# Ledger of designs, part 311: VH-VL binders against q8ixk2r445to577

Target 1, 133 residues: q8ixk2r445to577
Amino acid sequence: FFGMLQNKGLTDYCFDYNPPDENQIVGHQVILYLCHGMGQNQFFEYTSQKEIRYNTHQPEGCIAVEAGMDTLIMHLCEETAPENQKFILQEDGSLFHEQSKKCVQAARKESSDSFVPLLRDCTNSDHQKWFFK
Key: E = the ipSAE of ESMFold2; O = the ipSAE of OpenDDE; V2 = 0.75 times the mean of E and O plus 0.25 times the DockQ between their complexes.

## First folded at step 15 (VH-VL)

Design d52 (framework fv_axatilimab; at its last look DockQ between E and O 0.56; V2 from the best seeds 0.00; counts 0 for: pae E 10.7 > 2)
Fold by OpenDDE, look of step 15:
Structure d52 (fold): chain C 133 residues (1-133), chain A 120 residues (1-120), chain B 107 residues (1-107)
Amino acid sequence: as target 1 above (133 residues)
Amino acid sequence: EVTLKESGPALVKPTQTLTLTCTFSGFSLSTYGMGVGWIRQPPGKALEWLANIYWDDDKRYNPSLKNRLTISKDTSKNQVVLTMTNMDPVDTATYYCARLRYGDYYFDYWGQGTMVTVSS
Amino acid sequence: DIQMTQSPSSLSASVGDRVTITCRASQDISKYLAWYQQKPGKAPKLLIYDASELQSGVPSRFSGSGSGTDYTLTISSLQPEDFATYYCQQYYDWPYTFGGGTKVEIK
């Protein structure tokens, strides 16, 4: 699966990554932004290694969750996907993070009106349903 | 202009099945992100969500009533139908259909509601 | 299910008063919270969505705030047409649930 990773609950919002430096793409947080389908910022791939890969740049980035965190951060992809980069995109659209045993949810920041994907306890919320478009 | 209107029987006997129809205009359930839900309100009591149906025919039900509820749509007629089986006097309420706002799942437009009394 | 505890259940106020209604969720609902106004014999009317966004056409005297589990609806200066019952609703998780309501009555 590849393309825009769009949330069902938060309609018209997609995974978005726009690193400040195109030559240094890691270390920043993945956010949610209105789906526009332009450029590389909203193009992701779900791989057979259970990665969510940001492959419009070299070296390629893979979404990871750091220990104790609930945010999605871009790391470099590795030959063998590390445990903190493994996600299961399930049939019902839920995006399950294996290591934390939590689901990716479209969430509002408490201190702002912006949106980010966050790890949360898995629920039946459509805000935890995702699909490639 | 968005409008919704509920229709169905005003009186239902216990154990019978209630069928309500929501007829709407000003929007289409063929439109991405669009949905219609049902909410009921017993006299003098709070609101209770029943079910939603979406443009892609996905459905959500209140778990406490799921086994009794069925929601469906006829996009060509701009109608949503709710059926509720095994009605009981406790199900006496005003039943509303409402539109789910595009982009979120709160209800921005409501029908006037239809009162349903369950009595022998 | 997420329980929405609304308080107070009723209050008496005068025209011009500042009115505050609170809604507490049993868990974090991430600002997926709406406020409705309902007058007798009428359908609920959407006032606020996403905790603080004012629905189009709603007077600016209405405002919403909050995050996490705690949310507030404020009427800065109560008007005669504002006497009604107000409900909060979370749309974070299924089933969507409403608060018990707050009846704003004339003092």
Scores: ipSAE 0.097, ipTM 0.749, lowest interface PAE 2.7, mean pLDDT 92
Fold by ESMFold2, look of step 15:
Structure d52 (fold): chain C 133 residues (1-133), chain A 120 residues (1-120), chain B 107 residues (1-107)
Amino acid sequence: as target 1 above (133 residues)
Amino acid sequence: EVTLKESGPALVKPTQTLTLTCTFSGFSLSTYGMGVGWIRQPPGKALEWLANIYWDDDKRYNPSLKNRLTISKDTSKNQVVLTMTNMDPVDTATYYCARLRYGDYYFDYWGQGTMVTVSS
Amino acid sequence: DIQMTQSPSSLSASVGDRVTITCRASQDISKYLAWYQQKPGKAPKLLIYDASELQSGVPSRFSGSGSGTDYTLTISSLQPEDFATYYCQQYYDWPYTFGGGTKVEIK
């Protein structure tokens, strides 16, 4: 799958990644932003290795969650996908992180007008449902 | 100014079908993300959500009532219609329609409500 | 379904008092919570959304706070027009559910 990864519950919001340095794409948090499809910030690939890849820059980035954390952070992709970079996009639209056994949820960032994807206990909420285009 | 108003019968008999119409102004269901929902309140009791309909005709129903409810819209007339089958005295309540946005499932503008009594 | 439990079910207060109303969810609702005011014979009126954001036209004496399962509505200095029943509502997960209400009465 390739395109904008949209949230069902938070209407019009997509995964977005805009690193401040185009030569350093590692270590920054993935956010949610109004879906617009302009530029390179909102295009991701879901691969056969269960990765969510940010392919619009080299080197390629893969979304990861570090042990004990709930934030989605950009790492470099590897030849064989590490466990912390594996997500299952299920038939019901839930996005399951295998290592943590948690689901990706659209969440309001505290004291902010912005939204972020975070790991939370899996529920039936539309805020945990995602789809490509 | 956003307004909503409920209309329909004040009295129905058990087993009859209730049809309620919400007529609104100050917004349109042609607008992306807009929706209208129905909520009821039995006398002296808590509010209960019934159903929502959105600009794209997506519909949501309270699971406990799903087989009894039908919601539809007429965007050109600024109307939403709720139909509830097989009415019973326990369905006696004030019925409200209210505005919401898809993704924001709180209701920012409410109609004044219409009291529906189900009695022999 | 997510159960919303309000406490107290009623309270008595004087004009000028600070009033606090509590709403507890049966699971984490991530601040997807609204507060409504309802006066007798009237429809509910939205006061607070997203746990702490004031709806347009709502006086600043109303505030909301909380996270996880526990949320509060505070009226910093009660006014005569604030005697009403207050409801919380979660919109974290379907179906969206309301608390049982808290009636605020004059002493």
Scores: ipSAE 0.006, ipTM 0.604, lowest interface PAE 10.7, mean pLDDT 87
ESMFold2 (binder alone), look of step 15: mean pLDDT 93; pTM 0.942
OpenDDE, second read of step 15: ipSAE 0.018; ipTM 0.690

Design d53 (framework fv_axatilimab; at its last look DockQ between E and O 0.04; V2 from the best seeds 0.00; counts 0 for: pae E 7.9 > 2, placed apart)
Fold by ESMFold2, look of step 15:
Order: structure tokens, then sequence, then C-alpha cells
Structure d53 (fold): chain C 133 residues (1-133), chain A 120 residues (1-120), chain B 107 residues (1-107)
């Protein structure tokens, strides 16, 4: 799958990665932003190794969750996908993180207008449903 | 009405650090997707983009100005600050701040500009 | 980096003339292109975004067209206030870049 990874419940919002320094793509958080497709910030690849890959630059970035955390952070991709970088996009649209046993949910950051993808206990909420556009 | 205004020194000596402030009204950097950028224009020459900062504090710099630029914001004051180190006579230009939105990477409102001369 | 080449660098025209300015990108920019007008001593003013969309308050004699790598700004009937320098800018990809400008002068 290639394209913009859109949330069903948070209408018109997509995964977005916008690192402050183009030469330092590692270690920053993935956000949700209005889907637009410009500037290549919203293009991701879901691979056969179950990675969500940010591949507009070299070296390529892969979304990861660090132990004990619930945020999605950009790491370098490896030849064999590490367990913390494996996500299962299920037939019902849920995006399951194998290592943590949790699902990716669109969440409001506290009481702000900022939105981010976070790991949460799996539910049937539309905020946990994702599709490529 | 959207307005932006640049302020800072008109004259800087070589090797000194330039600090410019953009004060704006009619919009806020607390609004999702809002940004402010800096563009310069040497006398009689083309426009050159310098840096952008967005509502979420993400920052982007022209790579040709390799670590000379720092951009920051104070959302409560409606201000954006650009700092440029190690100024040289070639950096003599009119400096503009301008508004943009994330996703719409063109500049729809510009300040009047401030002329900065770098001279010994 | 995406290079933007404007042509001509300058031109002379009379009031009432049809004026065409071109901008060529070093790669396909998918219509993510803006045009600006700049008069001496003034800030640039946005005329057109997304290659062909007129900014609010811009006279209809201005139009933009193009696709892929080749884009055109047209002034259908040149007015005295249109003598200025015109710049294109791509925003397809980082870093965003401007063309070198086209100066439109009165004959």
Amino acid sequence: as target 1 above (133 residues)
Amino acid sequence: EVTLKESGPALVKPTQTLTLTCTFSGFSLSTYGMGVGWIRQPPGKALEWLANIYWDDKKYYNPSLKNRLTISKDTSKNQVVLTMTNMDPVDTATYYCARLRYGDYYFDYWGQGTMVTVSS
Amino acid sequence: DIQMTQSPSSLSASVGDRVTITCRASQDISKYLAWYQQKPGKAPKLLIYDASELQSGVPSRFSGSGSGTDYTLTISSLQPEDFATYYCQQYYDWPYTFGGGTKVEIK
C-alpha cells in the first residue's frame, strides 16, 4: 500500500511527518494533519514486513514505538523489521502494534486542537480505523 | 486585516549576528496550520527563501545557509524572530516576513520589508 | 533542489499588449506554482496560486496556465499599473524556490 494513511473517525486527517531538519529524520513524532498530499510529508508505504515506511528520503524512516511509550516515533528502517516497527493493518481497518498489543488511535493532544496517533487498548472506534488514500 | 511588519537594525557589521522581528496581526500562530516565513531580496536581484516556522513549532531552513539561521516564535506576542549569524556584505538585502499555511506553501501576505546593509 | 527558469529576463511592451511570461521547472511540479508581482520598493504581491487560481482582488486580465514543467503567466491587456517584475515560485517539494524574475517595462 502506498499513499496517504487516513483516519476514518477524524475525517480528512492523515499521518504526517514534518521533521524540523531534513537531515535529521530520526526521533521526531508522527502527527495528524489535514490530508493534502503536497510537500511529500504525508506519503507512507505499508510494506510486506508490516512496516509503515517514510521513504521520500534516504535513508528511509520507519514508524516505531519505543518500549513503555504510546507515541509513534520515526526510526531508521532496517533490513529485517524490528518488532517495535511492526504494525498489522487489519481487514476492519484497525492498525495493530504487535509488540505492545495495542491499536493506533487518532487522539486529541490534551484539550488542544493538536492531533496525534497514539497507542490505545483496541476498540471498535472509528478513531482506530485507517485506510490508504 | 492581515498585516506583518519587520523590525531590526538597518546596518550590521561583517561577522555580527542579525536579529529580525516580525510582528503580525489578523491571524495567530495558535491556529492549526498557520506559519510565518522569511524571504530576502538583494538589491536588484531575485527573491530567496530563508526559513519557515509553523504553529506547532516546526522549523525549516534553506540548506544553502548552513546553520547560520535560527527561527523562533512567541505566539502570545504575535512575533517571529529570525537570527542570522556571521553576516557578510553579500547578505545585504531587503528582508521580508510573510504568512503561509501548512499545505499551501505560497506566501499570501507580506510585510513591507526592512533593508539591512552589511558594511565594514 | 528544483530549479526554476523564467524567460524572458525582461521585456518591453505597450499599454494594451498581451504579455506572456514563462517559467520552467527542472522537474514535474504538478501545478504547485505561484506567481508574484513586485513593483519597485514594494513587497511582492501574490497573483496566482496552484498555477491557475487567481488570488482575491487580482484583476481578471491576469491568468495562469501550464502543467508538468512548463508554466505561463499571461496579462491579456497590459495596463499602466502592470509594469513590474514578476516571479514564479514552486512549492511542490523542499526547498521551495523562486524563478529569477521577468521585468516588464513600458516601451
Scores: ipSAE 0.014, ipTM 0.582, lowest interface PAE 7.9, mean pLDDT 88
Fold by OpenDDE, look of step 15:
Parts: structure tokens; sequence; C-alpha cells
Structure d53 (fold): chain C 133 residues (1-133), chain A 120 residues (1-120), chain B 107 residues (1-107)
């Protein structure tokens, strides 16, 4: 599975990552932005290792959740995927984070007109459903 | 069990400042993702959102009333305070405090509301 | 601000009736919509969130649907305790705004 990772509930919004430095891609938050398919900032891959890879750059990045956080942060991919980088993209479109036992939900960012994916308790909300386009 | 209760004066004179206190239990504003908001409802009219405050002390106000509103919290007392300056008879309403659903932006628990009448 | 237009403002119905209430947003709010029930002299009660998710403890006869700008609250079979005023609320953007309300009265 690869391409734009689009939210079902928040229509026309996709995972988006645009690091300030193309040579230092880690440490920033993954956001949601209008799906445009241009550039490299909206291309992701879900792998059999349960990773969500940002593979348009080298070294490749993998989405991780840091301890105590509910935001998705870009880390470097590792030979063996660490626990905080493991996600299950289920058939119903839910994106489940194994370590936190929470689901990725499209959420409005505070004090802004932007949106971000956040970990929340799992529900049947379309805001927690994702698909590759 | 989550509960919220509003307290404050039932009568305020025009131009005076209204101070309302929301005392809650069953949750804490020290908990990540928690928030409390104020909503008012004039008699026989619709609901109007006033302000929100979150665990990280971020505050949001209705822009139509922004200059008159101040929201604050005392986490140790499980209280949220709303002040509204320059009260006018048009501000007569039932004022509610409510909990924001954990990590979300709708209100899942409400206080019973307190009626505030602005009159000379 | 996002305007929420709720219709009808009032309706009369009988027990057992199917009741439909509509809420229209002035712009796409992407299912960031909640429905509340309010009985006289009482605080609002959350029924539906995220347009179609039923709040815990709410009877299954309540359902929500919609997307974009148009949303609907449906009571499949009206019960005596359902006579109340219903409000929609968007939380897509600040400031949060409510619909004008729909009073469901007994016919």
Amino acid sequence: as target 1 above (133 residues)
Amino acid sequence: EVTLKESGPALVKPTQTLTLTCTFSGFSLSTYGMGVGWIRQPPGKALEWLANIYWDDKKYYNPSLKNRLTISKDTSKNQVVLTMTNMDPVDTATYYCARLRYGDYYFDYWGQGTMVTVSS
Amino acid sequence: DIQMTQSPSSLSASVGDRVTITCRASQDISKYLAWYQQKPGKAPKLLIYDASELQSGVPSRFSGSGSGTDYTLTISSLQPEDFATYYCQQYYDWPYTFGGGTKVEIK
C-alpha cells in the first residue's frame, strides 16, 4: 500500500510531511493537508513490517509515536521496526497503533485552521478511517 | 462519575462584571486532552459558545465577546472561572459549563446551568 | 463564522413517528458535527458526535448522517421521552456554533 494516505471523514485531507531541511527529515510532526499529490510530501508507504514509511527521502523516515505523546513524529526507519513505529492498517480503514492501543484520528489543530493526525481511543468514526489513493 | 456545577450571582447590574465558577469532579484539567467550556442560552433561544480552556492553559473565546471574556482554571481545586465585563440585559441567559470530550471538541458532560439576569 | 441552519424550527409528531431534523452548515465541516437533546429546564445532552457516532447510553433509535454541509438527525420511532429541543453544533472551526434548534412537540 502506497500513495496518498487520505482520511475518510475529513474529506480531501491527506498525511503530509514537509521537513524544513530535506537532509534532516526527522523530529517533526506529521500533519494533514489538502490532498494534492504534488511533490514528495504526501507520499507514504505501509509495509509488511507495519511501518508507515516516508520513503521519498534517503535515509527513509518512519512515523513514530513518542512516549506520552499523541502526535505522529517522523523518525528514521530501522532494520527492525521499533514498537513505537508499528501500525496496523485494518481492512475497515482504521489505523491502529500497537504500542498505545489507540487509533489514528484526523483532528483539528488547536488555534489554527490546520489539521493533524492524533492518537485517540478507537471508535467507528470516519475520522479514524484511512485509505491509500 | 463526571459532574459539573456552575456557581455565581443570579443577578447582575448593567455595566458590572459577571464572575462564574465551574466546579467539577470525575476528571482533572491536569490530564492531557482535558478541557472545559462555557456555553450560554438566553431564555427561549439557542445555545451560544463562549469560551474554552484546556489542560495546557490554552484559551479560546467567541470573537463576538472576546474583549469581554476571561477564562481561567485552578487545577488544584477542579475549578474553571469565567468573567464577563460590561454586562447588559441582552446577556441575560442560563450559563453552562461543560466538559470537552477527551481529545475532542464536543461537549459530553454538562452542568445544570445557572440563570443570570442582568437588570438595574 | 460558520453558520448552522437548522430545520425545521419546530415540528409536531406522534409517538412512533419517524422524525428527521436537518442541519446545514455554511461551509463544509467534514463531519465535525454533534447533536444534542435538551428538555425544558435541563442542560443539553449529547446524542451524536462526528455526524454519525452514537454517544454511549443513547438509544439506537437515534441516528446521525451526512457529510459536507448537510447533516441529519433521525429518530426512527419517536418515544414519549423524545419530545424536546434538538441542537446541532459544528466544531470544525472557531468559533463553535450551534444551530437554531428544532423543537419536537407532541401532535
Scores: ipSAE 0.023, ipTM 0.721, lowest interface PAE 3.8, mean pLDDT 92
ESMFold2 (binder alone), look of step 15: mean pLDDT 93; pTM 0.934
OpenDDE, second read of step 15: ipSAE 0.022; ipTM 0.691

Design d54 (framework fv_axatilimab; at its last look DockQ between E and O 0.91; V2 from the best seeds 0.82)
Fold by ESMFold2, look of step 15:
Structure d54 (fold): chain C 133 residues (1-133), chain A 120 residues (1-120), chain B 107 residues (1-107)
Amino acid sequence: as target 1 above (133 residues)
Amino acid sequence: EVTLKESGPALVKPTQTLTLTCTFSGFSLSTYGMGVGWIRQPPGKALEWLANIYWDDDYYYNPSLKNRLTISKDTSKNQVVLTMTNMDPVDTATYYCARLRYGDYYFDYWGQGTMVTVSS
Amino acid sequence: DIQMTQSPSSLSASVGDRVTITCRASQDISKYLAWYQQKPGKAPKLLIYDASELQSGVPSRFSGSGSGTDYTLTISSLQPEDFATYYCQQYYDWPYTFGGGTKVEIK
């Protein structure tokens, strides 16, 4: 699948990646921002290797979760997807992270105007449901 | 079994500073994502959120009370302390501490509460 | 601050009745809503989070629904232990705010 990855419960919010420099696309957090489809910040590809790729810019980035963390961070894609970059987008819309066995949930950063995807124990919450548009 | 318990003075005078201690067991603030918050309830009135503190030392206050609140923790003692300055009779309430997780700003376990009366 | 309005403020019901309590937010809160039960002299107890997710250990007769600004707590068959005051709470934005409560009384 390719497009804007949208949250069901947090209406009109999409995965968004806005690195500070085109030469420094690794190591920054993925956020949730109002869906707009302008520029390249909200377009991702879900691959047969279970990656969520930021591939509208070179070098290609793949979303990862670092050990012991719950935030989604951009890493460089590898020829074979590492365990920490594998997500299963299930038919019910849940986005399952294989290594941690947790689901991606939309959450607010406390005392801020921004939302972020975080790993949580899997539930049936609409905040854990995602789809491409 | 997760438990929390509030302790502190039951009576304070106007303008004095209130200090409340939350002692908890069954979880630790060394665990990633864990937090403790404070909520109060004046007699016969709605609940009001006061402050949260988290495993990573981040803390947040209700803006309407920000200048009066200080929250701190001692992870080794399983304690969280709330200080509220310049107490007024309108601050008479039952004060609760409760557990939450960062990102999930609802409270899944509550202490029994401690009644604080502010009067001359 | 997001204002939370509960309705009704009080109701009387019999054991076995279906009870519905509503909560309206002053703006869209995108299902970031919790429900609590508070019995006299006791602390609140979490029932529902994320508008519709049942907290562990809470009886299945409790359910939550809603979206946008309008949310509902339903008790499908009222039991003697359910006579209490119920509060909603939004956590879409801080400060986190509570509704004024709905007292469910015996008829």
Scores: ipSAE 0.716, ipTM 0.904, lowest interface PAE 1.4, mean pLDDT 92
Fold by OpenDDE, look of step 15:
Structure d54 (fold): chain C 133 residues (1-133), chain A 120 residues (1-120), chain B 107 residues (1-107)
Amino acid sequence: as target 1 above (133 residues)
Amino acid sequence: EVTLKESGPALVKPTQTLTLTCTFSGFSLSTYGMGVGWIRQPPGKALEWLANIYWDDDYYYNPSLKNRLTISKDTSKNQVVLTMTNMDPVDTATYYCARLRYGDYYFDYWGQGTMVTVSS
Amino acid sequence: DIQMTQSPSSLSASVGDRVTITCRASQDISKYLAWYQQKPGKAPKLLIYDASELQSGVPSRFSGSGSGTDYTLTISSLQPEDFATYYCQQYYDWPYTFGGGTKVEIK
């Protein structure tokens, strides 16, 4: 699966990553932004290693969750996917993080019109449902 | 078990400052993502959100009242304090503190509320 | 600010009745909507979040639905303990705002 990763509940919002330096793509938070399909910042790939890859750049980035956090941060992909980079995209659209045993949910920032994916206890909320487009 | 309880004066004179304290248990504001908010409700009227404070000292106020509000926390005491200046009879209400999480801006646990009357 | 309009403001019903309460937002709030129950002299109690997710411990007779600007709280079979005032709340945009409330009274 590849393309824009769009949320079902938060209509017209997709995973978005735009690092300030194209030569240093790691260490920043993945956000949600209006789906526009332009450029490379909304193109992701779900791989057989259960990674969500940001593969429009070299070296490739993989979404990871750092210890104690509920945000999605870009790390470098590794030959063998580390545990904190493994996700299961379920048939129902839920995106399950194996290590934390939580689901990715589209959430709003407190004082802005911005949104971010956050780890939450798994529910049947449409905010936790995702699909590639 | 999560519990919250509001404390403060039941009566405040006009133009005075209201200070309310929320004491809670069953969770900590040292925990990532945790927050406490204040909501008030005038007698027979709807609910109005006032302010939030989070584990990292980030805080937010209702824009209509932000110039009058100050929120702070004492993590070691499991307390959140709300001050509201220049009180007016229109501010007469039951004041609640409640728990929320960053990213989940609904309130899952509430205090019993404390009635505050503003009168001369 | 996002305005939340509840309807009706009050209704009378009998035990066993199906009760429907509506909340309309002034703009699309993308299911970032919660429902609360408040009994006289008590604090609000969270019933539903994300428009349709039941809070733990809430009876299954409560359900939420809706999208965009229009949302509904349904009590499939009203019980004696359900007579109360219900509020919706959006958390799509800051500041968070509540509906005006719907009082469910005994007929």
Scores: ipSAE 0.864, ipTM 0.946, lowest interface PAE 0.7, mean pLDDT 96
ESMFold2 (binder alone), look of step 15: mean pLDDT 92; pTM 0.934
OpenDDE, second read of step 15: ipSAE 0.325; ipTM 0.815

Design d55 (framework fv_axatilimab; at its last look DockQ between E and O 0.92; V2 from the best seeds 0.80)
Fold by ESMFold2, look of step 15:
Structure d55 (fold): chain C 133 residues (1-133), chain A 120 residues (1-120), chain B 107 residues (1-107)
Amino acid sequence: as target 1 above (133 residues)
Amino acid sequence: EVTLKESGPALVKPTQTLTLTCTFSGFSLSTYGMGVGWIRQPPGKALEWLANIYWDDDKYYNPSLKNRLTISKDTSKNQVVLTMTNMDPVDTATYYCARLRYGDYYFDYWGQGTMVTVSS
Amino acid sequence: DIQMTQSPSSLSASVGDRVTITCRASQDISRYLAWYQQKPGKAPKLLIYDASELQSGVPSRFSGSGSGTDYTLTISSLQPEDFATYYCQQYYDWPYTFGGGTKVEIK
C-alpha cells in the first residue's frame, strides 16, 4: 500500500512526518495532521516486510517503537526489518505492532492542539482504525 | 484490585487553602503512561475536572480556576496531593481522585470521594 | 470550552424498559466521549469510552453510539441496579467537560 495513512475515528487526520532538519530524519516522532497531500510529509509505504516506510527521503525511514515506549519514532530502514518496526494492518483496519502486541491509536497531547499516534491495548475503537488513501 | 481514597479536611473557612491527598493501590505512577486526576462535584450539580498529574510529572490544570491549583505526587508512597488556594463557599463539593492513562482522558477507577464544605 | 448538554435531565422508567439518554456537544468531538453511572452516595463508575467501547465488567445491556456532536447511551432492559444518574464526558479538547447528568428514577 502507498499513500496517506488516515484515521477512521479522527476524521481527516493522517500520519505526518516533518523533522526540523530535512537532512536528519531519524529520532523524531510521527504526528497526526489534517490530510492534505501537499509536499512529501504525508506519504508512506506499507511493505511486504510489514514496515511503514517514509520513502520520500534517502536513506529511507521506517517507523519504530522503542522498548517500553508507546510513541512512534522514525528510524532508518534496515535490509531485514527489525521486530520493533513490524506492524500488521488488519482486515478490520487495526494497526497491530507485533513486538508489543498493541494497536496504534489516535490521541491528543494534553493541553495541545496536536494529535499523535500512540500504542494502546487493542480495542474496537474507531480511533484504532487506519486506512491508506 | 485498583483502589483510590481521598483524605483531607471536611470543613474549610473562606480564603483558606485546601489540601487533599489521594492514596491509591493496585497501580503505580512509576508505570509509563499512568496518571491520577481530581474531579469535584458540588451538591446536586455536574462533575468538574480540576487537574491531572502523570508518571513523568507532567501536570495539567483546569484554566477556569485562575491558577488556584497545585498538584504533586509522591510515587514511593502512592500518593497524589492537590492544593487549592483562596477557598470560597462556591467550592463546596465532593472531591474525587481517579485514575487515567495519558492519551485516554477518561477516568476508569474513582475514589469514594470526600465532602469539603467551605463556610464561615 | 466544549459544552456538553444532556437530555432529558430526568426520566422515570420501569424495570425491563429500554432507556435512551442523549448527550450533545457544542462542537464535533470525534467520538472522544465517555459515559459514567453514579448511584446516590457513590463515586461515578465508567461504563463506556470512545463513544461505544464497553468498559470491562459492565453488563452488555449498556451500549453507546453516536458521532460528531450527538451521542446516546442505551440501556436495553433496565434492571433495578440501573436506577442512577448518568453523565457524559468529552475528552476531545482541554479542558475536559461533563454533561449535567440524567437521573433515571423508578416509576
Scores: ipSAE 0.641, ipTM 0.892, lowest interface PAE 2.0, mean pLDDT 92
Fold by OpenDDE, look of step 15:
Structure d55 (fold): chain C 133 residues (1-133), chain A 120 residues (1-120), chain B 107 residues (1-107)
Amino acid sequence: as target 1 above (133 residues)
Amino acid sequence: EVTLKESGPALVKPTQTLTLTCTFSGFSLSTYGMGVGWIRQPPGKALEWLANIYWDDDKYYNPSLKNRLTISKDTSKNQVVLTMTNMDPVDTATYYCARLRYGDYYFDYWGQGTMVTVSS
Amino acid sequence: DIQMTQSPSSLSASVGDRVTITCRASQDISRYLAWYQQKPGKAPKLLIYDASELQSGVPSRFSGSGSGTDYTLTISSLQPEDFATYYCQQYYDWPYTFGGGTKVEIK
């Protein structure tokens, strides 16, 4: 699966990553932004290694969750996907992070016009449902 | 078990400052993502959000009351303090503290509330 | 600020009745909506979050639905302990705002 990764509950919002430096793509937080399909910052790929790849840049980035955190951070992809980069996109649209055993949920940042994907206990909330478009 | 309890004066004179303390248990504000908020409710009226404070000492206030509100925490005591200056009879209400989580801005556990009357 | 309008402000019902309460937001809040129950002299109790997710321990007769600007709380079969005031709250945008409340009274 590849393309824009869109949230069901937060209508018209997609995974978005726009690193400040195109040559330094790691270490920043993945956010949610209005789906526009332009540029390269909203194109992701779900791979057979259970990675969510940001593959419009070289070297390729893979979404990871750092220890003790609930945010999605871009790391470099590895030949063998590390445990903190493994996600299961389930048939019902839930995006499950294997290591934390939590689900990715679209959330609002307080006092901000921005939204972010956060790890939360898995529910049937539409904010935890995702699909590629 | 999560519990919260509000404490403070039941009576405040106009123009005076209200200080309320929320003492909680069953969770810690040293835990990532944890927050405590204050909500008030005038007699027979709806709920109004006042302020939030989080584990990282990040603070948020209702814009309509921002200049009158100060929220702080003492993590070691499991306490959150709210101060409100220049109290007026219109501020008479039951004041609640409640738990929330960053990113989940609904309140899942509430204190019993403390009634505050502003009168000369 | 996002305005939350509840309707009706009050209603009378009997035990066993199906009760429906509506909450309308002044703009799309993308299901970032919670419902609370408040009994006289008591603090509000969280019933539902994310428009339709039932809080742990809440009876299944409570349900939430809706999207965009319009949301509904439903009690499928009203029980004696359900007579209370209900509030909706949006957390789509800061500051968070509550509805005016709906008082469910005994007919």
Scores: ipSAE 0.879, ipTM 0.951, lowest interface PAE 0.6, mean pLDDT 96
ESMFold2 (binder alone), look of step 15: mean pLDDT 93; pTM 0.936
OpenDDE, second read of step 15: ipSAE 0.150; ipTM 0.771

